# Ledger of designs, part 1: VHH binders against Flagellar brake protein YcgR (ycgR)

Scores and structures below are computed, not measured.

Target 1, 263 residues: Flagellar brake protein YcgR (ycgR), of Thauera aminoaromatica (c4kar8)
Amino acid sequence: MAELSTPSPASPAPLDGGRGDELEKFTLRGARQILQLLQDLITHRGLITAHTGGGHSFMTAVLKVDEERGRVVLDPSPDPQANRRALAAPRLTCVTQLDGIRIQFPLVGLGEGQDKGRPALFAPLPAEMLRLQRREFYRLQVPLAHELSCLLKAEDLARKPVEVSARVIDIGAGGVAVVVPTGAAEFVIGGTLPACRLALPDGEPIELDLEVRNLNRQTQRNGTEQLRVGLRFAALPRAADTRIQRYIFKTERALNAKARGGL
Below, numbering starts at 1 at the first letter of every chain, in headers, positions and changes, except where a header shows other numbers; antibody chains aren't numbered by Kabat.
ipSAE, averaged over its two directions, is called F for ESMFold2-Fast, E for ESMFold2 and O for OpenDDE. V2 adds 0.75 times the mean of E and O to 0.25 times the DockQ between the complexes of E and O.
[cut] marks letters that were taken out.
Atom coordinates printed by the task and the answers are left out, and those that the model quotes come from them; centres of patches stay.

## First folded at step 1 (VHH)

Design a1 (framework vhh_vobarilizumab_d1; at its last look DockQ between E and O 0.01; V2 from the best seeds 0.00; counts 0 for: pae E 18.1 > 2, grease 24.3 > 24.2, placed apart)
Fold by ESMFold2, look of step 1:
Parts: sequence; C-alpha cells; structure tokens
Structure a1 (fold): chain B 263 residues (1-263), chain A 121 residues (1-121)
Amino acid sequence: as target 1 above (263 residues)
Amino acid sequence: EVQLVESGGGLVQPGGSLRLSCAASGFTFSDYAMAWYRQAPGKGRELVAGIYSGGSTSYADSVKGRFTISRDNAKNTLYLQMNSLRPEDTAVYYCARDLYWGSDYEEFDYWGQGTLVTVSS
C-alpha cells in the first residue's frame, strides 16, 4: 500500500490552546458531552488531522469509544513513520469538522495495539474538546416545549413604561427573536430595551440589555396577528454568554439525535 | 469557493405554481442564513423570503401566504415554493447567502446567477 504523503496545504491547523479563556465558552469538559461528540465523529466517519508536532501530521479517524476502559480507538496511518512519530509525541492534537463546526481535542498517552485483529492506536478519553461554532449566524429555533420567555421593559404608544412577557422563538450568541401580540408595546428599530430578563430552563433569569434590530408582522394559521421582534444583545457578560451557549449546545445536540433516530 | 446555482424558473400562467431550487457548495450551509431576492425589469433587487440558520422564516408582505421558503441542510439546498403566481411576480430570482436576516441594509457576499420567472397570460 502506498505511504501517506504529508497533509495537503488545506489541512486545518490547530488553534492556540494557550488562549483558553477566549475559547472557554466553546470548550467541552463534561464527560457526557465529550462522549456524545466522539460518538458523532464515529457516526459521520469524519477525517481527522492528527498533529504530532514539528509540522508533521497524518489523517486518522475515531473507530470506537471503549467506555468500560475509558479510552478511544484511532485508525493508524498506513505510513509506519507517522505512527512512530505519533507514539513518540507527548500529545496528539486532533483537528476536524463536524457539520461545518470545528472540533479540536488533545490525546495523551497514545499506545499501539490491536482492535478486532487489526492494528489500532489507543488513548484515554480526552479531558476536553473544543467545539467552535460560528457566532453570528447560528440561531437555534427554540422548541415550544421549552417555553423560553423574555421579559421586555418597553414603552406603549404614549411612551409610558410597559412590561411585556414575550415568547422566545429563536436564540443565538448575538441575540434572540421574540413574538408579542400586536399592540402590546411600541418598538422602534435601533431602540434599546434596558434590563430585560431572559428566562432559561437551568437557572435564574439573565438580566441583559437588548437593541431592536427588526420588526415583522405575522399572521398565525388561526388568524391571530403578532409581531416578531429581532433583538441584539448589548454588552453581554461572559457568564451570561456561557449559559446561552450551553443551552444552545444541549438543545441542538438533542435535536440532532432526534433527526438521526426519529425519536 | 462558494457557489450558488438557481434552477426551476420558467414561463407560467397567472395562478400557476413554480418551485425554485438553489444548490449550495463551498461553505457550511447549515451555519448561514439564506434568502431569495428578486429583480423585476427596471427595478432594484428586493427581498422575497429569508430563512435563518436556526430555521425561522420571514417573507415580504407581497408574497406572504403564497410563497414558502425551506431548506434541506442534508442536501445543501434552498427552496422557494411559489403558488398563486401573479404578473407582478415576474422577475429574475436570486439565491443569496446572508449572515444577518432582517437588517435595514444587508451585505450579500455571494449571489447566484439567477433564474427567470415570467408570469404572463
């Protein structure tokens, strides 16, 4: 069999792991999250670029996860030198995509052996995995069962303060879209709604400032008219951003599992 | 390289239906908002329908209830089902990749070549 060449110039390079606080909100450390993501990589049979240091890398894949022994099984390179470099490296930095989302994780303690009579590489489960989503265009459609709401501090037609509890219909890293009954408040594109409260299922509501970005009148099937309000987060604290991203990740993971399994 | 290829245009009678498709490649389709725009002869381009990466949709008032935008992320394809077509729907229809739906001004970094829809009796 022919030796694997060096990786193509288009192979993804590792992100700098030393900038952990800039990447922290995209870093998975929960054992269940890590296992689920590894299983997704197995299911998609995605190609992984494994970096061994010194500008060397090889293509691999996760073949399986051995939950009982707490380890991953990787496809070895056809190039014996690449395998020797991998086994000698203090860590293997694995980089890939899953459905256009960048995935990166370290493996340490790599060993060589057999899996079902075939050569394989083994390592303990990674302690962390980076799952980097593109921020501004990822908007989750919120399932109705989650009953997400946002308390808006707005104004009526007479410019008097009014408080509106609005259902959240989509949410992303940069904002939300909500629906309200027509006439519940006066919204102005570019206007700021201070001290609104976003209610997520897993804790206390988040206090945040919102900017009105768009307004769309909608008619429901039953003839009811409502207003869709697109809202941008202004000055979002990192802790709030982390909670929002965790909600999105958990919900998207659940929706992806249903799309594959029909459950 | 990003590519958007529209198809499905043609000549139809008023009241007829047509389904447009847009095949997308060269980017992570599921991460982007997508839109259909149209340009009638002698007019500027106008928004017809958009769909967020999360699946939420929006429509121009002139097409609500008649047009349906949808996407198939597994096939990297955007669709526009056009029903109850009227002569004023005559235009070149464009598929566009859009980062942020609903702003007063949007920068469109990629467009298809367009597909002509003619509604004439």
Scores: ipSAE 0.000, ipTM 0.110, lowest interface PAE 18.1, mean pLDDT 77
Fold by OpenDDE, look of step 1:
Structure a1 (fold): chain B 263 residues (1-263), chain A 121 residues (1-121)
Amino acid sequence: as target 1 above (263 residues)
Amino acid sequence: EVQLVESGGGLVQPGGSLRLSCAASGFTFSDYAMAWYRQAPGKGRELVAGIYSGGSTSYADSVKGRFTISRDNAKNTLYLQMNSLRPEDTAVYYCARDLYWGSDYEEFDYWGQGTLVTVSS
């Protein structure tokens, strides 16, 4: 009976020091952003690998965010030794993933206690959270205040042309991610959607061709399913590219200002 | 289905007060951050106030000291008390689920249809 040596989870390679400037784009420091991301982890029951140093880690989850006390509540390990290590560690490095995006954040000042009569670990809210996107291009998350839409020209199951109004979730130099109702159209990875229209706030919609690059079914918090479609810009005109870049830059600047100063 | 329904908008004189309500349904209201946005004619939509699930609040500088966001989780209702109203507060006010935080999961956000607030002499 060969004991399958469960490969020791390789210590997460130090975040390759991409130029400090690039990492900044992926670092959340705003209190609101941090709180919301933690809430997302709760809502999605995201499992977290907590690294205590020395090659040791344990599985945990965020159970609660205590906004009043400015602390996060974590699920303790069933292993008392792991909990002791965690409490002794000067820093806990938490690693998780949401929708394919790696999330990393430090916790310092870990303590033990009880939450509603159950054992729990407590830490101050992290000062920063890193979201590492596995994309070739930086993607701006489209603010609610600056909603973008994309009219998709697609086909249904019967290959009948249909137009689908899609909300843009994120946008970058290379493309957009959109959400559509499930069953609104048939999408094929590698397929081209011709003569689509991207609506930006600064003027008339941009007509462009889009290539389907990925498809992800998403279940909303209310249980409703939607389809997330990753789309690449196909042969984007220079003028359109300029407009998109301008939008991204302007919006990013505004978001950063808000993140630092509040609303 | 997630629904947000704003109410309480109307015509008010400068210096007056108005209270907006947003009735939420189709989700566990207490688990979500909520916000009020507004869009003035010819302007972009802007964040006015936000309230977290735990009750912490934030305000745009333009409304600080005049507006108060609150929530009643038992009634699944979000409120915006607006005092000392000014003509520049004239806008369609929208209720939104979840504050913008730059996450990919913003795809789960929802908006109401809005309620018009007009501040005029």
Scores: ipSAE 0.000, ipTM 0.230, lowest interface PAE 12.4, mean pLDDT 83
ESMFold2 (binder alone), look of step 1: mean pLDDT 80; pTM 0.807

Design a2 (framework vhh_7pa5_2; at its last look DockQ between E and O 0.13; V2 from the best seeds 0.00; counts 0 for: pae E 9.3 > 2, placed apart)
Fold by OpenDDE, look of step 1:
Structure a2 (fold): chain B 263 residues (1-263), chain A 124 residues (1-124)
Amino acid sequence: as target 1 above (263 residues)
Amino acid sequence: QVQLVESGGGMVQPGGSLRLSCAASGFTFSSYAMSWVRRAPGKGPEWVSTISGSGGSTSYADSVKGRFTISRDNAKNTLYLQMNSLKPEDTALYYCAKDTYEIYSGSTYEFDYWGQGTQVTVSS
């Protein structure tokens, strides 16, 4: 009676291993490279968005690289509250671009002080800097077959609250582009639309705040005018972010499979 | 390649006026909102104004409301900032910035491109 040794189920390859490897090739860890890149940001007068968590961010710039002390000097925010949030944050996520390449790097251990008699923020040099090509920030064009909708809570011209059901044209990690009928609501760039609802196929709508970032009037082939609204996710809960990312991933995979003739 | 080139900066007396220009190339200009950001010495960058792709909508920082006017000429791929009643506090490097068509979460002010800036100095 030969005991058929049931082959041990092959441990599923950690799903995280492949994405991690792909990011590694874009990650700079060399001290010299990091210093050079920071210096290049100074030279090019690069603007940085520093994320403090909780949906908060402020704009900054590298003022100086202090190699001797192993620190980077940043502009403080003109907003004292932003500086307080920054200093309280365990980590800053800095986002910028150079030569059309998105750059991300963490800063840990932020402090305040003075540089040449002026207020400044200080942090140890980042241990790593990620250089991402534009392709990596791909917005999924939502297929008509996979229609997403977003219920916008806005105001009309009379400042009366209105709800507008908008079709989502594209979606990314940071926001959505939607189309609405012209005149359905008044949108102000920089304005916040609170308690909107993004409908995903996988469950209940996600309630979220949206910031208006772009407005573009479009005339359709049939002569109908539509308003395209670019919307940023404001203060997106982690659970919602995960759902959105999952949707994007699944949809992209499906589209790619279809494109390859697999359906 | 996307290029943004600011011009029109200079030195002016308080109460004076300047008009900044930004020449844009390498992308469909009318499809993107455009912004002005300024960086004053010893202060972090400050958002100044944004205009929609079509030019139909504008927004301003409170510090510049009523004094500054953002506009664009899509036929010329040019962004403008008319600055009136200038104050010493308006002294800064002014950047033309392209708003991302793709919006990232958590950032109120994310731009995918900006120029080298043009210096505005308001001094008596």
Scores: ipSAE 0.725, ipTM 0.884, lowest interface PAE 0.7, mean pLDDT 86
Fold by ESMFold2, look of step 1:
Structure a2 (fold): chain B 263 residues (1-263), chain A 124 residues (1-124)
Amino acid sequence: as target 1 above (263 residues)
Amino acid sequence: QVQLVESGGGMVQPGGSLRLSCAASGFTFSSYAMSWVRRAPGKGPEWVSTISGSGGSTSYADSVKGRFTISRDNAKNTLYLQMNSLKPEDTALYYCAKDTYEIYSGSTYEFDYWGQGTQVTVSS
């Protein structure tokens, strides 16, 4: 399967401030904690994906931390255009993982200069860093054969209630992504879809409220237009969380068994 | 326990070829995109190539297109990089990196694990 991406590689949305309340318990704001985590990235030679916006990103690494001047030093990209985009960007969103821990932090005020005669990028220390365990960020890509679905209770353009049966394409502890035909309903980022129904194989559908987090138009191989809707679980009941995690685990285990069996 | 072990590096003359391997363990190898990343002396890391979990999609940096071929053997949990027509500019430490997401749906380069690297040196 081929996907049309522009620019390449595709850049999914980093975790953002719209999830601030739910992510705050994983957010480091203490200067000592931030400095230590940056030093860990240096020590482990962490490979960082730096997102510059417009679907563009480049690879970098933290070269050093200047605690007294309150700044980080990054290696510049070998690609001059990537460096120009980074310097022009109002915000650089850095994403990496170490030992199964996802780390995300913003850099603002990026500048260029020299560090001991070498070209380098500089920025003030980030004011915050996210630190998440795999369970807290992982999304299972749902196999097409499962035909997992979610009944969305939304509104059409005339503000009339409409129910849309949407195919679930990924699922995690915090939400789902679904696809619907373009025009099936009106979706607004930040809007809430109450009393939706998520159909899992192991029982009756789960009733839950969903919040729209992102919208992306996609073109399938056959030219058909569809809308990808990223949805966050609002106030997920414990029993529902358990069923979702069980589905994820069972599906991963089944995929492992197929890989062992020569598929 | 995720482990990635690169091998196959060495010294070659310009115009030569080399095949890198990466042995993977501790995760469902076929479920994740895999990448090669390199770091030349005094330079930052540079993405080289990515292959989808199934092997059905590949992508390459412009600097290596037509010369390098990424592949994988999911039965052996092994990632490969065939490097042909090598240039002195390809001299670098090459890392095997595990992507966080399967790329068949439009994932990004977000690596959660990488190996120690294998050195490739291209010189006369």
Scores: ipSAE 0.011, ipTM 0.523, lowest interface PAE 9.3, mean pLDDT 80
ESMFold2 (binder alone), look of step 1: mean pLDDT 80; pTM 0.803

## First folded at step 2 (VHH)

Design b1 (framework vhh_7pa5_2; at its last look DockQ between E and O 0.32; V2 from the best seeds 0.00; counts 0 for: pae E 4.9 > 2, framework grips)
Fold by OpenDDE, look of step 2:
Structure b1 (fold): chain B 263 residues (1-263), chain A 120 residues (1-120)
Amino acid sequence: as target 1 above (263 residues)
Amino acid sequence: QVQLVESGGGMVQPGGSLRLSCAASGFTFSSYAMSWVRRAPGKGPEWVSTISGSGGSTSYADSVKGRFTISRDNAKNTLYLQMNSLKPEDTALYYCAKDLGYSTYEFDYWGQGTQVTVSS
C-alpha cells in the first residue's frame, strides 16, 4: 500500500518577494478596484486557494462582499482542521486566477460566523490585491531533484572579486532567488552582478547580468544561516528568455504530473 | 480563449449514478492535468479527483474513492466523472478545472459548473 505522500503544498511565494517596486504597478489599492475584483471573483465563482502558512492551504471562495461592514465573506473549508488553522493564522494569503491572470491578496483578522444561517468565514476587505501576469511574475519553486545553480560574480567585504555558486530556489521570467552561505559575498540592493552564469538542465549555462533586489537572512532549523538573494535579470537575451520559459513550463508539467500520482 | 463547459448534472436518488462531462477548448487539452472540484452549500470548494494529461494517473478524495471514476478522451477534448453510489453528501455544484500545477488545489481555469442533487 504505497502511502501516496500528499505532495507538500509548495509554499506560496510571499507576496513581499524582492520585486517590491515592480509589483507596485500591479497592485490594486483603490477601494473601488478591490471591490470590483472581489465581485468579479464572485461572478466567476472563483476558486481560491488560501494559504495559512507552514505549507498548509485550503480551497475557498468569496461568497459575499459586505461593503457596509467593510468585510469579505468566504466559504469555510469542509475540513475543520483547516478552518482552525485559518483562524489561528495571522494572515491568509489568497491566490486565484481570472482570465489567466494570477490574483493574490492578503486577508487578516479572520473570524468565523454565520451568513444566512450557514457557516462562513469573515475578514476585513483586503488592503491590496495583486494582479500578476503569469509570464512576468510567476516564480517556479525549483525542485530539489532538479537543482539549478547560479554562479555569482560578487565581491567580498574587502571588495575583492569572488565567485559564489548559489542554489536557485525559485525562478521566473524576471529573475531568480538564490541561497548562499552567509559571508560568502557582500551584496548590495540595487547593485549589479555582471557576467553571472545560470545553469539550466538543457544545455550550457546562460551568461547574464543580475541586479540585487532583495536580501533575506534565514536561519535554518539546524542553526545554519543562509542568505536568500533576490536577483533580477538585468539584461536577458531573447534566446535565454526562451530557454528559461521552456524550463519553467517543462518543470511545471512535471510537478503537476508528480503531484497527481504521475512518475 | 480557454473554455470549460460542464454537463450531465441533475437530480438522482441515493444510490443512483450520474456521468458528468466537461468539454474543453482553447488549449492543448492533453498537456494538462484536469480536475473535478465540487462546492456544496455552506461548504467551501472540495477537490474531488484529478487525472493526468495522458490519463495514465488518477487520484481521488477519500470521500469519493471507490465510487467515482475520472477519465478523459483527449481526442474529444473531454473530461468525465462517473459517479456511482451517490449520497446526499455528494450534492454540490461540480466544476471542471484545469490544473495549474504550481500548488495543491490551484487552477487557472474552471467552468460554470453543473449541479448534482442527490435526494430521496
Scores: ipSAE 0.790, ipTM 0.920, lowest interface PAE 0.7, mean pLDDT 87
Fold by ESMFold2, look of step 2:
Structure b1 (fold): chain B 263 residues (1-263), chain A 120 residues (1-120)
Amino acid sequence: as target 1 above (263 residues)
Amino acid sequence: QVQLVESGGGMVQPGGSLRLSCAASGFTFSSYAMSWVRRAPGKGPEWVSTISGSGGSTSYADSVKGRFTISRDNAKNTLYLQMNSLKPEDTALYYCAKDLGYSTYEFDYWGQGTQVTVSS
């Protein structure tokens, strides 16, 4: 169910521990805060996606919190296979949103039983809950017509300095994804690219530091190989952040206006 | 602020029909896919159907294919579910939900629901 001409919010895989230190400021670990957030999910009848691994998930909801036993009670899936996968999984990763804030939390030690005579799933209270504002997880798919680019200051295979003009394919508050021809430069996950320049359609290029987070090799239809590079903003000046958010907002509005025709 | 208000539920006999409506406000309705989700007594939530922001793409759970039709009116900011050939198994509280990603069932807002009861 792709939205043909409007940006759909990306539906990313659950965030994992590979971003643990970057996510710490959004992580709740206080018992009272966790209990209150779970109670809010109950009150709002929160619809939760529970990921069991291997690309499988099912819908659930928090039925209640048992504070005395330190347990959360969940609805089982109507699909028996989903319940079997959940009970077999070492970890159940729950994702939902409350008031536009993305909420993610792990459950371990999932068991089955009954609640008030009806089937239910039980787990200890999560040790942590992640809260992310839309701003922190949203990625705009950049229209090709904008020709957004980022000048990367990297090294070639011979470890010589090279400047690579990379096309930006998506952009969010925390970073960009770009594509470059394979072999244009060497990129190392965890490496920092200082003083790169992001060219937005209006105004001067933004100078910013980027950290390589992901590398994905791709083969184009014509046989040409390219590299998709996920880049995090390492030190983003406030003025640059404002310009990026304005670009995202204006582009969303423009794409939404174009899509009202139903195409 | 986002609000979703469902209506059109009620009691019907097996084989009957109902049309649910969901009035949306507080967001650009046409920019988002919308879903219907139901919760039957004693069971967890179950995805029913999804429609794209433009209305050009729809999908349905196997349990309702051929009987239910999702639609939307973007000029009226309203989502619909036409339910035909209703069965007792369709008895549930039906929610409309603002859908962020259809294959992952990721919703950021949902309504309070409207009750559908199918019995003799």
Scores: ipSAE 0.210, ipTM 0.674, lowest interface PAE 4.9, mean pLDDT 82
ESMFold2 (binder alone), look of step 2: mean pLDDT 82; pTM 0.825

Design b2 (framework vhh_7n9e_1; at its last look DockQ between E and O 0.06; V2 from the best seeds 0.00; counts 0 for: pae E 15.5 > 2, placed apart)
Fold by ESMFold2, look of step 2:
Structure b2 (fold): chain B 263 residues (1-263), chain A 123 residues (1-123)
Amino acid sequence: as target 1 above (263 residues)
Amino acid sequence: DVQLVESGGGLVQAGGSLRLSCAASGFTFSDYAMYWGRQAPGKGREWVSGISGSGDSTAYASSVKGRFTISRDNAKNTLYLQMNNLKPEDTALYYCAAEYYSDYLGPEEFDYWGQGTQVTVSS
């Protein structure tokens, strides 16, 4: 059999769980923080989706935290089959929201019992909880009239520096997507493009470092090829972040006002 | 644990149709952009189609536009690809993928991948 000759790993990759390094900043491991977050879920009556594997899940809630015994008490499902799957599963993956923030945590060692004479499910306290803010997911579709661009400092096929002016098609708190002519530069997923320049309509261009996250090739109606490049902001300074957020906010307001004025 | 499980592949004659499914678990499905990709023998990975978390925005590779339709059922945590007018060049391992940050469209780097389902189109 021939050895792999491509620079990328064999696809598709097996399912191993989430990206540990990207999620570490949102992961709570302190006992006090975990207890407080569980108490907040109880106080706000948070509905939790508990995944048991094999495409099965059930809805539950944290009823209480038993601090003395170091365990969490969950509401059983009204579906007896869901409870049987949960008890047979080596692990539950619990997913919920608190004030728009995604909360995720594993429970291992689930058991059944009684709480105040009522059926309940029990598990040791989780060793970690993920608290992921949802607002990082928003992407503004950039109006064509704004002609937002980003000057990319990339490399050609021969590893020589090249500058590419790329049209920005969407922008969010964490990055942009741009389009460039096919062949304008060589982009490598995971590669860093230092000292790129994002041109916003107001003010001077923002200098920032970008990381290539995805690449998509497209054929336009006239048969020419273009490349969509997904780019993540690396270490964005506060001033740059403020200007990007201001642009997004003003543009959203303008688009909303135009839509309402048309009603 | 996150799981993406593809199904619906098989052997079909040119001009035929198949519907692929991708069952998702271990994350809040509706918050993620979902994608179909494919890899033919001796070829690199190709982007096929993508859909936003809400389903309001879809995108297709030029080679499949007008023949393939991506959709999702957020109540069933399932992603679909309806493949019509299949051609021998559509023969590939088809896989679904998810991005943790749902507003990035594209198949080149994803948080989660399925193992894939084989589609073979004969003439």
Scores: ipSAE 0.000, ipTM 0.126, lowest interface PAE 15.5, mean pLDDT 76
Fold by OpenDDE, look of step 2:
Structure b2 (fold): chain B 263 residues (1-263), chain A 123 residues (1-123)
Amino acid sequence: as target 1 above (263 residues)
Amino acid sequence: DVQLVESGGGLVQAGGSLRLSCAASGFTFSDYAMYWGRQAPGKGREWVSGISGSGDSTAYASSVKGRFTISRDNAKNTLYLQMNNLKPEDTALYYCAAEYYSDYLGPEEFDYWGQGTQVTVSS
């Protein structure tokens, strides 16, 4: 009976530390904060994806924080090969989620041993922990009552410039999803739509460049085909980012108030 | 739990062909653009190919254009990469990745990644 090795769950990709400046505000470096967060992970028995490099990862958990020795205790993989990779790796990138917040932290100096007679992995306490609230990556579903539109500058099949007014379905800090009529324009994944205009309720439209990231044709119940286009903000001015964030916050607040019965 | 499981890698001679598969589970597969990326020894990750949720749009890195073909079967929650005329420089660990919307630029910022399948092309 070949033990069907349960395929390792797809691990969320670690955020590249290279965008260090933007992530700094979300990075915990205080010893007390780090300890508290690790304790929270223990309390909630959060599963952690540990990336060992080379596209390899394994599932683990923080079992214990040893403050006296300044080390964290991890649950080893049931796969001996994964443990070997972990021990050989110069750095372990741990990714998890707690209460909808993405947590990422590096561990270096991994060793193996025993904790209370059980195999365990040991590492020094992380020097930093990234805590990203999903809200920053939150995609607000745009209410029908508060319609947003985006004027897309695209090309038709003949590569002639066309402007397409698109309804915004969802919006986040990183982009928008829009719906356009089928055949209105030709979209290519990875393509850039320059000088588009996002209309927000609070003022003049925001001019921005958009990158096509996803295309999805949907057939409506009435038989009409619509194209859903996922668009990333390719270059967003700071002022525009602030306006978008403000809109999201205000709209979420309004939606929550409504849900709580507060008119 | 989200899972992306790649298969179909192996050793092949230059000029040969391979077909990679990626089995997806734990999310609405059709809502995500799917991508193949690769990482060669000593190099960073690079994107290879992408396909839209509906499969109507595809993209390729210049290095693989005309040789590789990405496709998907949404009914089977499976992504494919047909690789023809393989070259030694195609030797890499090939990853399947999923993206709803990217807030960040770069191949490392997909929502989900598989463990990868090794492709080795011998001269």
Scores: ipSAE 0.022, ipTM 0.509, lowest interface PAE 4.2, mean pLDDT 84
ESMFold2 (binder alone), look of step 2: mean pLDDT 85; pTM 0.858

